# Designs tried in a protein design chat: VH-VL binders against Large ribosomal subunit protein uL3c (RPL3). Part 3

Target 1, 266 residues: Large ribosomal subunit protein uL3c (RPL3), of Bigelowiella natans (Pedinomonas minutissima) (Chlorarachnion sp. (q7xyp4)
Amino acid sequence: AAAARASSSALVALPGGRMIEVPHMTKDYRDVKVCSRQRKWEIREHMRDPIKMGLMGTKAGMTTYYDDEGIAHPVTVIALEAGNVVTQVKTKETDGYDAVQLAYKETRDRTIPWPERQHLRKHGNVKAMKHLKEFKIADVSEFTPGQQLKAEELFEVGDLVDVSGTSSGKGFQGSIRRWGMKRGPMSHGSKSHRQHGSIGCSATPSRVYKGLKMAGRMGNERKTVKKLPVMMVNDEEKYIVVRGSVPGKKGTIVELRPTKIVGKHC

## First folded at step 1 (VH-VL)

Design b8 (framework fv_sibeprenlimab)
Fold by ESMFold2-Fast, scan of step 1:
Structure b8 (fold): chain C 266 residues (1-266), chain A 121 residues (1-121), chain B 111 residues (1-111)
Amino acid sequence: as target 1 above (266 residues)
Amino acid sequence: QVQLVQSGAEVKKPGASVKVSCKASGYTFTEYDIHWVRQATGQGLEWMGWINPNSGNTNYAQKFQGRVTMTADKSISTVYMELSSLRSEDTAVYFCARELDYYGSGTYDYWGQGTLVTVSS
Amino acid sequence: EIVMTQSPATLSVSPGERATLSCRASQSVDYYGESYLHWYQQKPGQAPRLLIYGASTRATGIPARFSGSGSRTEFTLTISSLQSEDFAVYYCQQYEDWPLTFGGGTKVEIK
């Protein structure tokens, strides 16, 4: 079977017009291991505290890299726009639960409503940001209001991350086989692993009536893709690359969390 | 060359226990999980469970829970599968198989030759 | 548990003919666009041999006449021009959830 030698790089536009190049993955990236399902269960058994801090980003685009064998692999480039600053730290002692609130995507003061702007000033004197997200994590003692989070301190090449974003589509967009599925399956959890990721979210603070209200809100459901391998982390150029597809169109704000099911390394 | 070599055929009486061995060679023993699969004469394949040879952690099919024990001996690169309270229905060929555990494919790339266990009164 | 059903139980074909084997899962074995479905070949007196993984990817050393297709719950293994060495029993296996389960097998025999 003959074919032209595969291209090893592609340019992806980041928000703001800056371009980055996703290079041909070196032998080191090709050798990055993703744990098997059985290995993930073993590692999970020894994890005492699976909930770790994450950060926010913006989906910049998707591209393909080609390995040494000419096999295509889909990758997603996630931009790290100005932000990822800690605002409020909540503790079990004072607030009843542990959490870190993170602000993302710097904007002009006038574009943010007064109550939000006052909140940012009160908690860490943070510049105006468009998005605020609370991360419930096990250990908040390492975080302080005003702290800048860095991707290279939270993630390394070979880590597995869960990526959550707001779906822009209406209706279900399930597991449809797409281009780039040439080498076979990557490491993924079973259906039961996905369900276990929601342990602890058994009840909402306020109930909503099923039927009418749920039907209207279904189009705004948040989607999560789990266990995406981290291929590149670059704080200087402000991006992270994951192997696989991330929810939403270009410009979608996403939440990146270390995977709960497996440890960092096999 | 990667090889999994199993112990020889066994004949047991109902109620007895059998311990089958699977000796690995040609690769780093502790880096790959080993699964056990059995097959009754003229019947299909039935998954029994798996073991991580490095940690000793195991996971068994519910049908065999309480009757099966899988262990590993790193010094001789050997995995064992012990099945207790044997019944005539346990008469089968027992295979060990190596799982390719990188990239999450979950495939059995190498198999042992099989061990026939006959349970008869 | 996920129940795997293969059909037919026995398939009689002549050398050089096309063989088509079916495998059905009681629930989806796909996870975000990937199928955790593998095919194995077993010849009399031998251990099984991996043929196809991820529903459609041919394992190393497997001849091009073997191909797999399908998604979710419906899968097919095709042998385009059957050779004498291909008379064997074929099993599908799901790797999506515990316990791991195999189909009952399809025996391909000479007509």
Scores: ipSAE 0.000, ipTM 0.398, lowest interface PAE 15.8, mean pLDDT 73

Design b9 (framework fv_sibeprenlimab)
Fold by ESMFold2-Fast, scan of step 1:
Structure b9 (fold): chain C 266 residues (1-266), chain A 123 residues (1-123), chain B 111 residues (1-111)
Amino acid sequence: as target 1 above (266 residues)
Amino acid sequence: QVQLVQSGAEVKKPGASVKVSCKASGYTFTSYDIHWVRQATGQGLEWMGWINPNSGDTNYAQKFQGRVTMTADKSISTVYMELSSLRSEDTAVYFCAREYTYEYGDSYYMDVWGQGTLVTVSS
Amino acid sequence: EIVMTQSPATLSVSPGERATLSCRASQSVSSYGYSYLHWYQQKPGQAPRLLIYDASTRATGIPARFSGSGSRTEFTLTISSLQSEDFAVYYCQQYNSWPYTFGGGTKVEIK
């Protein structure tokens, strides 16, 4: 009797204590996994398309999806916190490569270095953000500094995504995060010594502000899980649901990139 | 467990300087920032600034800029706050506090406080 | 700097009654669903103690009778069924921007 009425929503806690309601998923997850004739054609087309735009998110937790036959499937809810705003758009003509720089997770001004704050102000007048990552993509013409990216415009149910994050560190398990060594100019007093950084932009394809580190000296390794099917995308409630496990503990910052399919995969 | 122990009460004359110490124990000293907060007699809490014990980076409230200095000595897990050109208005209890964050949020709060150091400035 | 204003300055409450304390910020201390606002309790002769962080989350060891709510510029700390140990001064604090700032405090006293 209880199994016949699997139509309830799930509540998942977001970082910072806000609760989000994940509605009942109505599509059979097998539509994603079966690889219909049309989907196989789409996947084959994507093999020629090296890189498409992605976005960043925060692992909110795991829940269970029940299909029409009552079979349980693990899914991961990825929250879309404040951010996913385009900052700098780089072109082959000016920078030697095409990329869109994306800022994620709004933060206090004091937590990022002054050069980083100036960079965000110069490129789209973006609020202070904890994370700044470059996405090297094939076509940057659709992106403008200050543009808010919407998940529903980038991803659809059935898409395959690669999710990258940082695994939990060794040492203090699970509960402690520490500020990194690199901080913005915070001192105005005498006898404060800090290396004054350049405000110039690096040619580095990707960069994240180092203001927050997981506890533990060893084991803060970047981990990528490839080819996770997208189960739900909701811009209004700010989440994406993928089938399977995503790197790291609840609260881990992750990058969502469309899978670069180069082989026979369904 | 985690503890911050401050130096004892001080009595100073106007124009002198005072150096208050805050010794940390029970955790990795270089992993957490330390804040200094004062409370004048009968008044509320006033944030003075903070220090990163690993890098030595500091950030001071504008009101204290030019006369406060915060330093850290990693060898003895101790943070210092030195306030110069003392005035009678500087009579207060001075607290050090550790800035902590919980795993599932980006919240930063002062979870452990020192017992406070009374600094009296009188002629 | 963000100015934090608490009201009332003093609140007289009998044991077992409900106390409601207000805190107002001169500008928003919330961003995209997160509120960078904490509540601390201070008893005479003691250091402050964290009660509520991020506007509504109780710190470890804090009794369920303490609850926080609010967003943007207006926040409330509620103490249901006050006990004798709850008579203290309560401070709100923002950490959305530098410098950190505290409210002037609300003294909760018996009567």
Scores: ipSAE 0.000, ipTM 0.403, lowest interface PAE 15.5, mean pLDDT 74

Design g1 (framework fv_gatralimab)
Fold by ESMFold2-Fast, scan of step 1:
Structure g1 (fold): chain C 266 residues (1-266), chain A 121 residues (1-121), chain B 111 residues (1-111)
Amino acid sequence: as target 1 above (266 residues)
Amino acid sequence: EVQLVESGGGLVQPGGSLRLSCAASGFTFSDYYMNWVRQAPGKGLEWVGQIRNKANSYTTHYAESVKGRFTISRDDSKNSLYLQMNSLKTEDTAVYYCARDEYYGSGFDYWGQGTTVTVSS
Amino acid sequence: DIVMTQTPLSLSVTPGQPASISCKSSQSLLYSEGKTYLNWVLQKPGQSPQRLIYEVSNRFSGVPDRFSGSGSGTDFTLKISRVEAEDVGVYYCMQGTEWLTFGQGTKLEIK
């Protein structure tokens, strides 16, 4: 593409410093197979929808897109960093449930504890990856350890996706605990408990507020935004654009899962 | 714009101590592994040591030539990297560079301007 | 430790002519099932070192396309298709497979 074309598009920085141009669409994303507003209200789910495979990405940024009618649409650009490689495939016969374990964001071997590196090598000879997530899906038969997943094979423009964000900050800190790395002496830890107190809801002690976290469960919060339309999928430049806001700040690792549609018949 | 600025260099007698600082700006310092690299007058580059980020427990590693004498530390709240040098030898005379290690890759993508350490009587 | 050996130690090149620098490691730099942590660094006279090439063949931001890296295992090459005056300096290869070691450096000069 010519440099002059960039003046009519939003530029978004991907992790690693690469810049991409998000072109202004000249066609409505509704040109894909979607039901009308009236039709959607009439449709009801008569059969259980299968849970489909997803992938991981990194929130790159948000911008505004203007359609053919001049209507503004908020969009989020999700980068696809090196990764999205299948590691372990679990089946009902061997593990009691069907799932595909996916590794994301390639990193140097030295950044990953030895047991994690051995797990990746055992299950598909996968390179060191910073993030490892399990996707419980209905049918795992098309997935094998070591397989690279491609966004264009999983998503099309007009698909609805659920995007779950992970909080930034901790990374592999839990893995360090699991494999016995010493975190320092616990001699004065009780003083922290004194300062923070218990649950803190004195007026309604039996009520559990959604935002409250206990010390032992810190870092388990995640936020999901459901039914975001896919605006663009670009495997060459490694990004996906969705309409709407995605959880977290720029740099947040996100999980993209196809939305379970109630009555998807069109 | 990524910038790394070293300070604290100077003249020290053999057996003395010196603390170097590296002030980082223009990026999320806490996400990156940081390194110290030195260059003796008229000689090549020599890696001194590395400190990892919080996600990797701030683990440190050192070149054999400085192990036990040098300590690397960081203060993410101040965007600063430090090198504590003890039991200095004449062969420690060099320009000391602060360098950023790419988080999901390899090698140093940015280097500081360097600070000169001279160990002499 | 992994020992990095560069050849030649010095090069004198007429402007516009190509230059080639070899780097050999004492053991394979293949680390993570296909990743090879070999970098090239340039230090211009009186300046701090700067990144040229990372992971064998990837040019760092702002590095002209006349610079190219290649190689695998223990043998690596940096090529400059046409040398310009601003390319004068000392070139180092650097391995990141087992900690960090530099080659001894190759000085590039203009005739």
Scores: ipSAE 0.000, ipTM 0.367, lowest interface PAE 19.9, mean pLDDT 74

Design g10 (framework fv_gatralimab)
Fold by ESMFold2-Fast, scan of step 1:
Structure g10 (fold): chain C 266 residues (1-266), chain A 123 residues (1-123), chain B 111 residues (1-111)
Amino acid sequence: as target 1 above (266 residues)
Amino acid sequence: EVQLVESGGGLVQPGGSLRLSCAASGFTFSDAYMNWVRQAPGKGLEWVGQIRNKYDSYTTHYAESVKGRFTISRDDSKNSLYLQMNSLKTEDTAVYYCARDFSSGYDEYFDYWGQGTTVTVSS
Amino acid sequence: DIVMTQTPLSLSVTPGQPASISCKSSQSLLYEEGKTYLNWVLQKPGQSPQRLIYEVSNRFSGVPDRFSGSGSGTDFTLKISRVEAEDVGVYYCMQGTYWPTFGQGTKLEIK
């Protein structure tokens, strides 16, 4: 028995080698809250749900759960590695739009280029992270540089989330150093940033050191799966389980964003 | 002829401050990336930090061992590079060199070095 | 940090004989488009460091042709074909692909 349980398809390995077991026949995600008359009135009066904050994770693997009728359903386990720290808060007054930039997956200082390390230091004194993503949200006043985000504060069992990943696995480092670091030949009488001669090199710091540009944004294709039910959220064990298939292979970095229609379902 | 001449070294107590200068001549200083490199007695070379040129907005980068305590600045009108050292530790005892980058690409080459100035932080 | 390891740490050579110094990096120094930022620096006794070789195999102006650099990835070598008295000093490899780091240095002496 012990051997049979150990071989269960419900077991999934998280990054770092820790194993978790996803319970069979979980029913929490199937429960639909019945809106009170007052809550329905509030929804009617406030027709737009605000766009809410999300977070990042790493696809750990897939497993199966079985419902009360014995029907198999695929689920994806998303690990929450060290990270999910706010770096930069953008406002309409300075940047033309409201957004929160989030850093994910702690790494060694020397594995990311100087422009990225400088950006993280300037915006909240954040440790070196491999990935930066921007989340456009309705209210950025709740967020400050250096703030650690927690999954249990953002998501509940039964929530619908949109999950985005990348189809290519190119590292943060190479493309950024090529474009962000180039200075061109040293020349007496050099007068122009044009003498630096590379894409991304300029005398304007705000253009050179933007996190989204530095993350190799151009050339990476993004795939999104929408309206996946959240089955489990566990901050102490650092994972989220969603029902369905998530883009990319095991190890893919993903963005978790609340679905815009969540408020319509109470 | 390219020359770099450091000054400002001396004996200082732990927790003290000291400002080093590097006077440059023989090249267009304002175009160069400039570095500080140190060498503890009987030890090897250790990079301290860098300041970029006007076209890269005088951005500065530092080794983790000195970050928050040292500040690099420059005055292109005086062809001078500076290292402000605060909260000095005995481990900061070293000869401090200024060094110029030779630009053939993205990273430093340290094509010219100064004569060095000695900083001793008494134990 | 990238760790640079030199071997040997010291060597004594008879004048006119060859010398070879190895430098190994903890990870590849190969950068995009085939560039490898591995440099060699010489510090003569009582003097400041001076430039020797850049990008693995390129001699700086004024460096004698008896000096040659080679290597790729994580393994690099500096060779002196015929050692002269003026070559005495400590040789350092350094990498510029990441934050700058230096090897421990190799002390070259004449027998």
Scores: ipSAE 0.000, ipTM 0.365, lowest interface PAE 15.3, mean pLDDT 73

Design g11 (framework fv_gatralimab)
Fold by ESMFold2-Fast, scan of step 1:
Structure g11 (fold): chain C 266 residues (1-266), chain A 123 residues (1-123), chain B 111 residues (1-111)
Amino acid sequence: as target 1 above (266 residues)
Amino acid sequence: EVQLVESGGGLVQPGGSLRLSCAASGFTFSDHYMNWVRQAPGKGLEWVGQTRNKANSYTTHYAESVKGRFTISRDDSKNSLYLQMNSLKTEDTAVYYCARVYFDWLPYYFDYWGQGTTVTVSS
Amino acid sequence: DIVMTQTPLSLSVTPGQPASISCKSSQSLLHSEGKTYLNWVLQKPGQSPQRLIYEVSNRFSGVPDRFSGSGSGTDFTLKISRVEAEDVGVYYCMQGTHWPTFGQGTKLEIK
């Protein structure tokens, strides 16, 4: 009589300790979104929807969904940590191309270099964030510095998304990686300048640190998995669930972009 | 030009095994869900099963009549689809076609079919 | 599984005259996105199945405009406005809203 039943939902921990249970779902890939004939014509004739805005998120974990046939499908839970705030909006007129910069994962001011904090303040008075990414999109007129982006406004169940992982094995994360050499004012904790009196600061720790300094090697490359169906979008609980495997470990920062075009349909 | 060419059919005894291949050309094979459909002599079309693409983890689905006996696999580097048939029954006698799903991820209709390969299960 | 039932199972038509084939599903083929995945496949004598119509009424590229599909819910029709010799074969309706199932087939012959 068909496949044995093994349908159980696993709990997945979001960053910050909240737990969610991915409910047993009966929807299949055959029920995912497709464009109307009118929209296909608009894409072909007018190119109205080539590239749309996306979001950043954090891979929270994976679990398994069992469909009506008992077939196991991997699903990935992506947490939406505090962030996804528009910083700088670039236009063809002023910058030579259209793009929206998005800041992600709020952090304490002291953890971000002063130049990076000043950039965030200049462009929408945005709180300190760990990651800053630029999204090149077709229409930037809808976006304003300081705007909070909401997942439910950008994605709905049945949409296809491309999910890109952030490279690992680098010495810096997000905005710090981009602004690493543009450090803010140096803080002098000690009034005594005698504390700065030696080459290399500290003898043995200086040599150990010097020996452990790794050149910026290419770690795990950026990986993109395309055309993943969106299964759940929950802006209140701050997560999105996609059907399929997303590269990277739990905690990997990912970029979610609407799939550009699928064949002759959206 | 899209082409699908099946091979590997033949005469096999009940309880035997056989492996079918489908060679694809003229399109980006790795983007498409692929299906096997069969047709018994003088009968209609019957869906056998499918494999999804890499973005969907190469998941497979089967008709109840073949579940547990047949296995579908693919090799995107060779643009090839396979059907491993075990514990064959006389009612598995049919022409086997491979068929392409029109869109990458929606297995709701087929746009191209192969020429078919004949499997005869008889003693 | 969804059961697909075709009528008639055999049809004989004088060249140039119209033909009509009915297809009924055991349950609605309308899915959550407002689409109906009812398709038509043609198998000419001694040949492999070939694509004909998708999503009720859309002709695949290369399919003559004398072919048209219509219907909704559980009742669907394929019409040929003027049958030609090359149209001889077995016509199958197929649903893709759930796991694929086919009708029994309708054999179209020339008188």
Scores: ipSAE 0.000, ipTM 0.387, lowest interface PAE 18.7, mean pLDDT 75

Design g2 (framework fv_gatralimab)
Fold by ESMFold2-Fast, scan of step 1:
Structure g2 (fold): chain C 266 residues (1-266), chain A 121 residues (1-121), chain B 111 residues (1-111)
Amino acid sequence: as target 1 above (266 residues)
Amino acid sequence: EVQLVESGGGLVQPGGSLRLSCAASGFTFSDHYMNWVRQAPGKGLEWVGQIRNEADSYTTHYAESVKGRFTISRDDSKNSLYLQMNSLKTEDTAVYYCAREGDYYDYFDYWGQGTTVTVSS
Amino acid sequence: DIVMTQTPLSLSVTPGQPASISCKSSQSLLDSEGKTYLNWVLQKPGQSPQRLIYEVSNRFSGVPDRFSGSGSGTDFTLKISRVEAEDVGVYYCMQGYHYLTFGQGTKLEIK
C-alpha cells in the first residue's frame, strides 16, 4: 500500500553545486529509545559506554520526511564530501591523551598553507584537505594514519548522534555587516577567494586569516545539538540524514559523534 | 579599468639576479591572489608561482623548476607585486607576465603586457 | 604533477568552418564540491594571453557565443562554431586543481 502511494525523492544542493537526492523515507523507521535521567545513571554505574569515533560532514540543507500517518518530521541532510581520512593518531603514552585526527573535504594543494600540506604528508600521506579536527575517543588502536573512514561502519539507522558545527551568532554577523565586508575580486557573479575560509571578507575593525586561531573571540562559537536520530546512512551517495535541525547555515562543516550513554543499553 | 604593468626585465648573465615588478591599478589589489607566468621564445605558457592575499597569510607557492631560486612578494600599500629571480639559467629566458586570479578557483581574469628577461652569456 | 595534453597542436580552418580542440588531464580536475578546475586562455599573435572560458563551460564577458566549452573529469573540449579571422591565435587549457599547469597550446590558423 505504502509502495502504491506516491513516493518521491528530494533534491538538496550544496553551496558548491553538488546535488544530493534523498529517497522518500517510510514509517518503518525504528526510533531508538532515549534513556531517562534515572536509566542513564544506572548505565553509568553498571557499565561504561566507550566513546566511539565520529566523522565530519557538510550541512547540505533541510527537508521534510512524512511518515505513513502523515506526520511531518524535519530532517537535515549532511553531505559526506571527499575526506574523512585519519591523519595523526595520538596515544596517552606518546602524547598524553588518546585522539584520532581526521582530515575532511579534499581540496587542491594550492588552497592550503605549505605547513598544513606537509603535516598531511607526514601523517599517512593524506591528500590536501580543508579541515582537520581531533576526535578524543576511548580506543585509538583500531585507527591508522591514511585510513579512510566510512559512515556505514560508524553509524546505523536509529543511532543517536551529537552534531557539532560552527554557526554564526547574530551578533557576530551583525558586526561584520555594521562595518561592511570588503568586496572581493569582481568576476561574473563569483564570490571572493576569501570565502573559502571561516569568513568571506576582511572584517573591520579586525581581520581573520585562514589557519589563524581565533582563541578568545565571542560569536561564531561551536554549537552542538545532541541526540539526533540517524534516519539514513548512504556511503554510495555520500550522505547522512538526521532528524531535526543541525547547527549553522547550508555549507557549514559539522562533526558527527555518537551520543554517549545512549544506544541498545537503554 | 584594470591594469597590470610589468617592468624590470633585461639582459642578465647566467648565475645573475633580476627583480621584476608589476604595478596594479583599477581594482583593490590587496583582495587578490597574484601570479607570475612566463613564456619562453616560441614555447607555451608556464606557471611560475603565486602569492596569496593577507587573508591567506601571504602564502607563496612555486613551480618546481624555480623553487629555491625565485621569491614572490607583494606590497599592498603600493599595489605592487614582485618576483626576485636568483641563480638565473639560460632556460629562464622568457617573457614574464603578471596575472590576477579571479573570484573562481585559479583562473586568470587579467594579464599584464609582459616584460622580457634574457639570460645569455 | 598534473599534465595537460592538447590535440591537435595546430589546425587550419577556412573562415566560417568549425574548430574543435581537445584537452586531457592526467588526473581528474573535479573537487569534492562538484567544481571542475579547467579554464581556457587565448593568446593572439603578438599579444598577452587573455581570458576565454572558466570552469569548463563559462564564457567571460566579451567572449563571443561561437565559443563553447564542455567536458568532465579528465576530458575537455573547446569548440568554435564558426571560425572568424579574429580567432587566430594559440589556445591553452589550464588546470587549477593542483598548482597550475597549462597544456602545450593549440595554434589556430586561417586558410
Scores: ipSAE 0.000, ipTM 0.405, lowest interface PAE 17.5, mean pLDDT 76

Design g3 (framework fv_gatralimab)
Fold by ESMFold2-Fast, scan of step 1:
Structure g3 (fold): chain C 266 residues (1-266), chain A 124 residues (1-124), chain B 111 residues (1-111)
Amino acid sequence: as target 1 above (266 residues)
Amino acid sequence: EVQLVESGGGLVQPGGSLRLSCAASGFTFSDYWMNWVRQAPGKGLEWVGQIRNKADSYTTHYAESVKGRFTISRDDSKNSLYLQMNSLKTEDTAVYYCARDYYDSSGYEAFDIWGQGTTVTVSS
Amino acid sequence: DIVMTQTPLSLSVTPGQPASISCKSSQSLVYSEGDTYLNWVLQKPGQSPQRLIYEVSNRFSGVPDRFSGSGSGTDFTLKISRVEAEDVGVYYCMQGTDWYTFGQGTKLEIK
């Protein structure tokens, strides 16, 4: 409604029509740190950072924020769809290396093959998920099969993250997706509104940002964009905003990993 | 009302190619996963492959017996499903049916609508 | 692949008598709590296959109540309480748990 529009700065839509409303990012985000090295030096930390746990998400779209000089900077909105549940924890003692396997994007039981469903059930009794990725990290002792990971516990505003686009075809291949006949014609196209980057009246009524657009093809290559500042983390509304452009089309599954500092001085 | 009609069958030599079509009517074709199923003369039914809808990026899957030789495609604007068959073998001789996947709140109903079939004969 | 095995492969029944067809899978068809993707399909002589039963025991619209499906895990049964002349044809069980595979088919004839 009017009150909701007054408090929203941008709308970004996922494939299938789910919309995310992102607050205008100028006043509260103007002091976000640019360099992780500078931040570590400021707090006088001389130790190398261990490799830390990450999350998965879905590229929802792009919008813009304006800095103190009025210069437009692109930001990417990454949705956190149902998922980010720990499945298998591997240890150096048992498996020769430390890793946490993470399941992402809940799906219907019938959409994944029997072996994939059995794997999820065996490792934490996890609901059917479309994507499964392994994160090699320094310390797995804090993670347990079935554990729900939360973005606000892993990331904070000002952190630097590496974002990797991962093809959806690399995840579970469903046996049968329950799809078929929907409840009626009105459920077709009722979610077809694609307002990408529209700004509410509180920001600028005539300022329409470039929203979610296709950016090349993601069929055959994994691409990583490094050292993107985290602008917003919101577990309640299920999104993360990073400063910069993430390649890939709307709906691309992405991996968010804390920027690695091990082995090199900033 | 809801109908699937196959066409394009015929006689081809081993090693040849053939393209089958399936025309859908009476339902919103673009929302459904579509399958090809075949039946050799006097034998049972064998699933050939599936193509998913746009929401699932038109992904395809094939039975091992045809993988690498057959390609499934669709044209949602024409409500049509296709099967491109290459490197045909004598054992590909069969009646080919297209069939629709169906789901509603009462459960999953695979292959609730079948076409009338089109005959493919691979012979020298 | 999951292999589906039907028994018998052929049966002849006097009109009005019951008929029973067994279907066994090489692996459990239970996908989650209670979800089992086992269907039955009927093909009448010279006709296309037609829907009969889905998810073990659910009759498709228009299927007479003399048809019933039952079973769990790897063992399934299709029963016809009182066979009629129009029931002649080949019955197939089909799994949808790991892609799709059909049984060999059971030919039902009237004595």
Scores: ipSAE 0.000, ipTM 0.407, lowest interface PAE 14.9, mean pLDDT 75

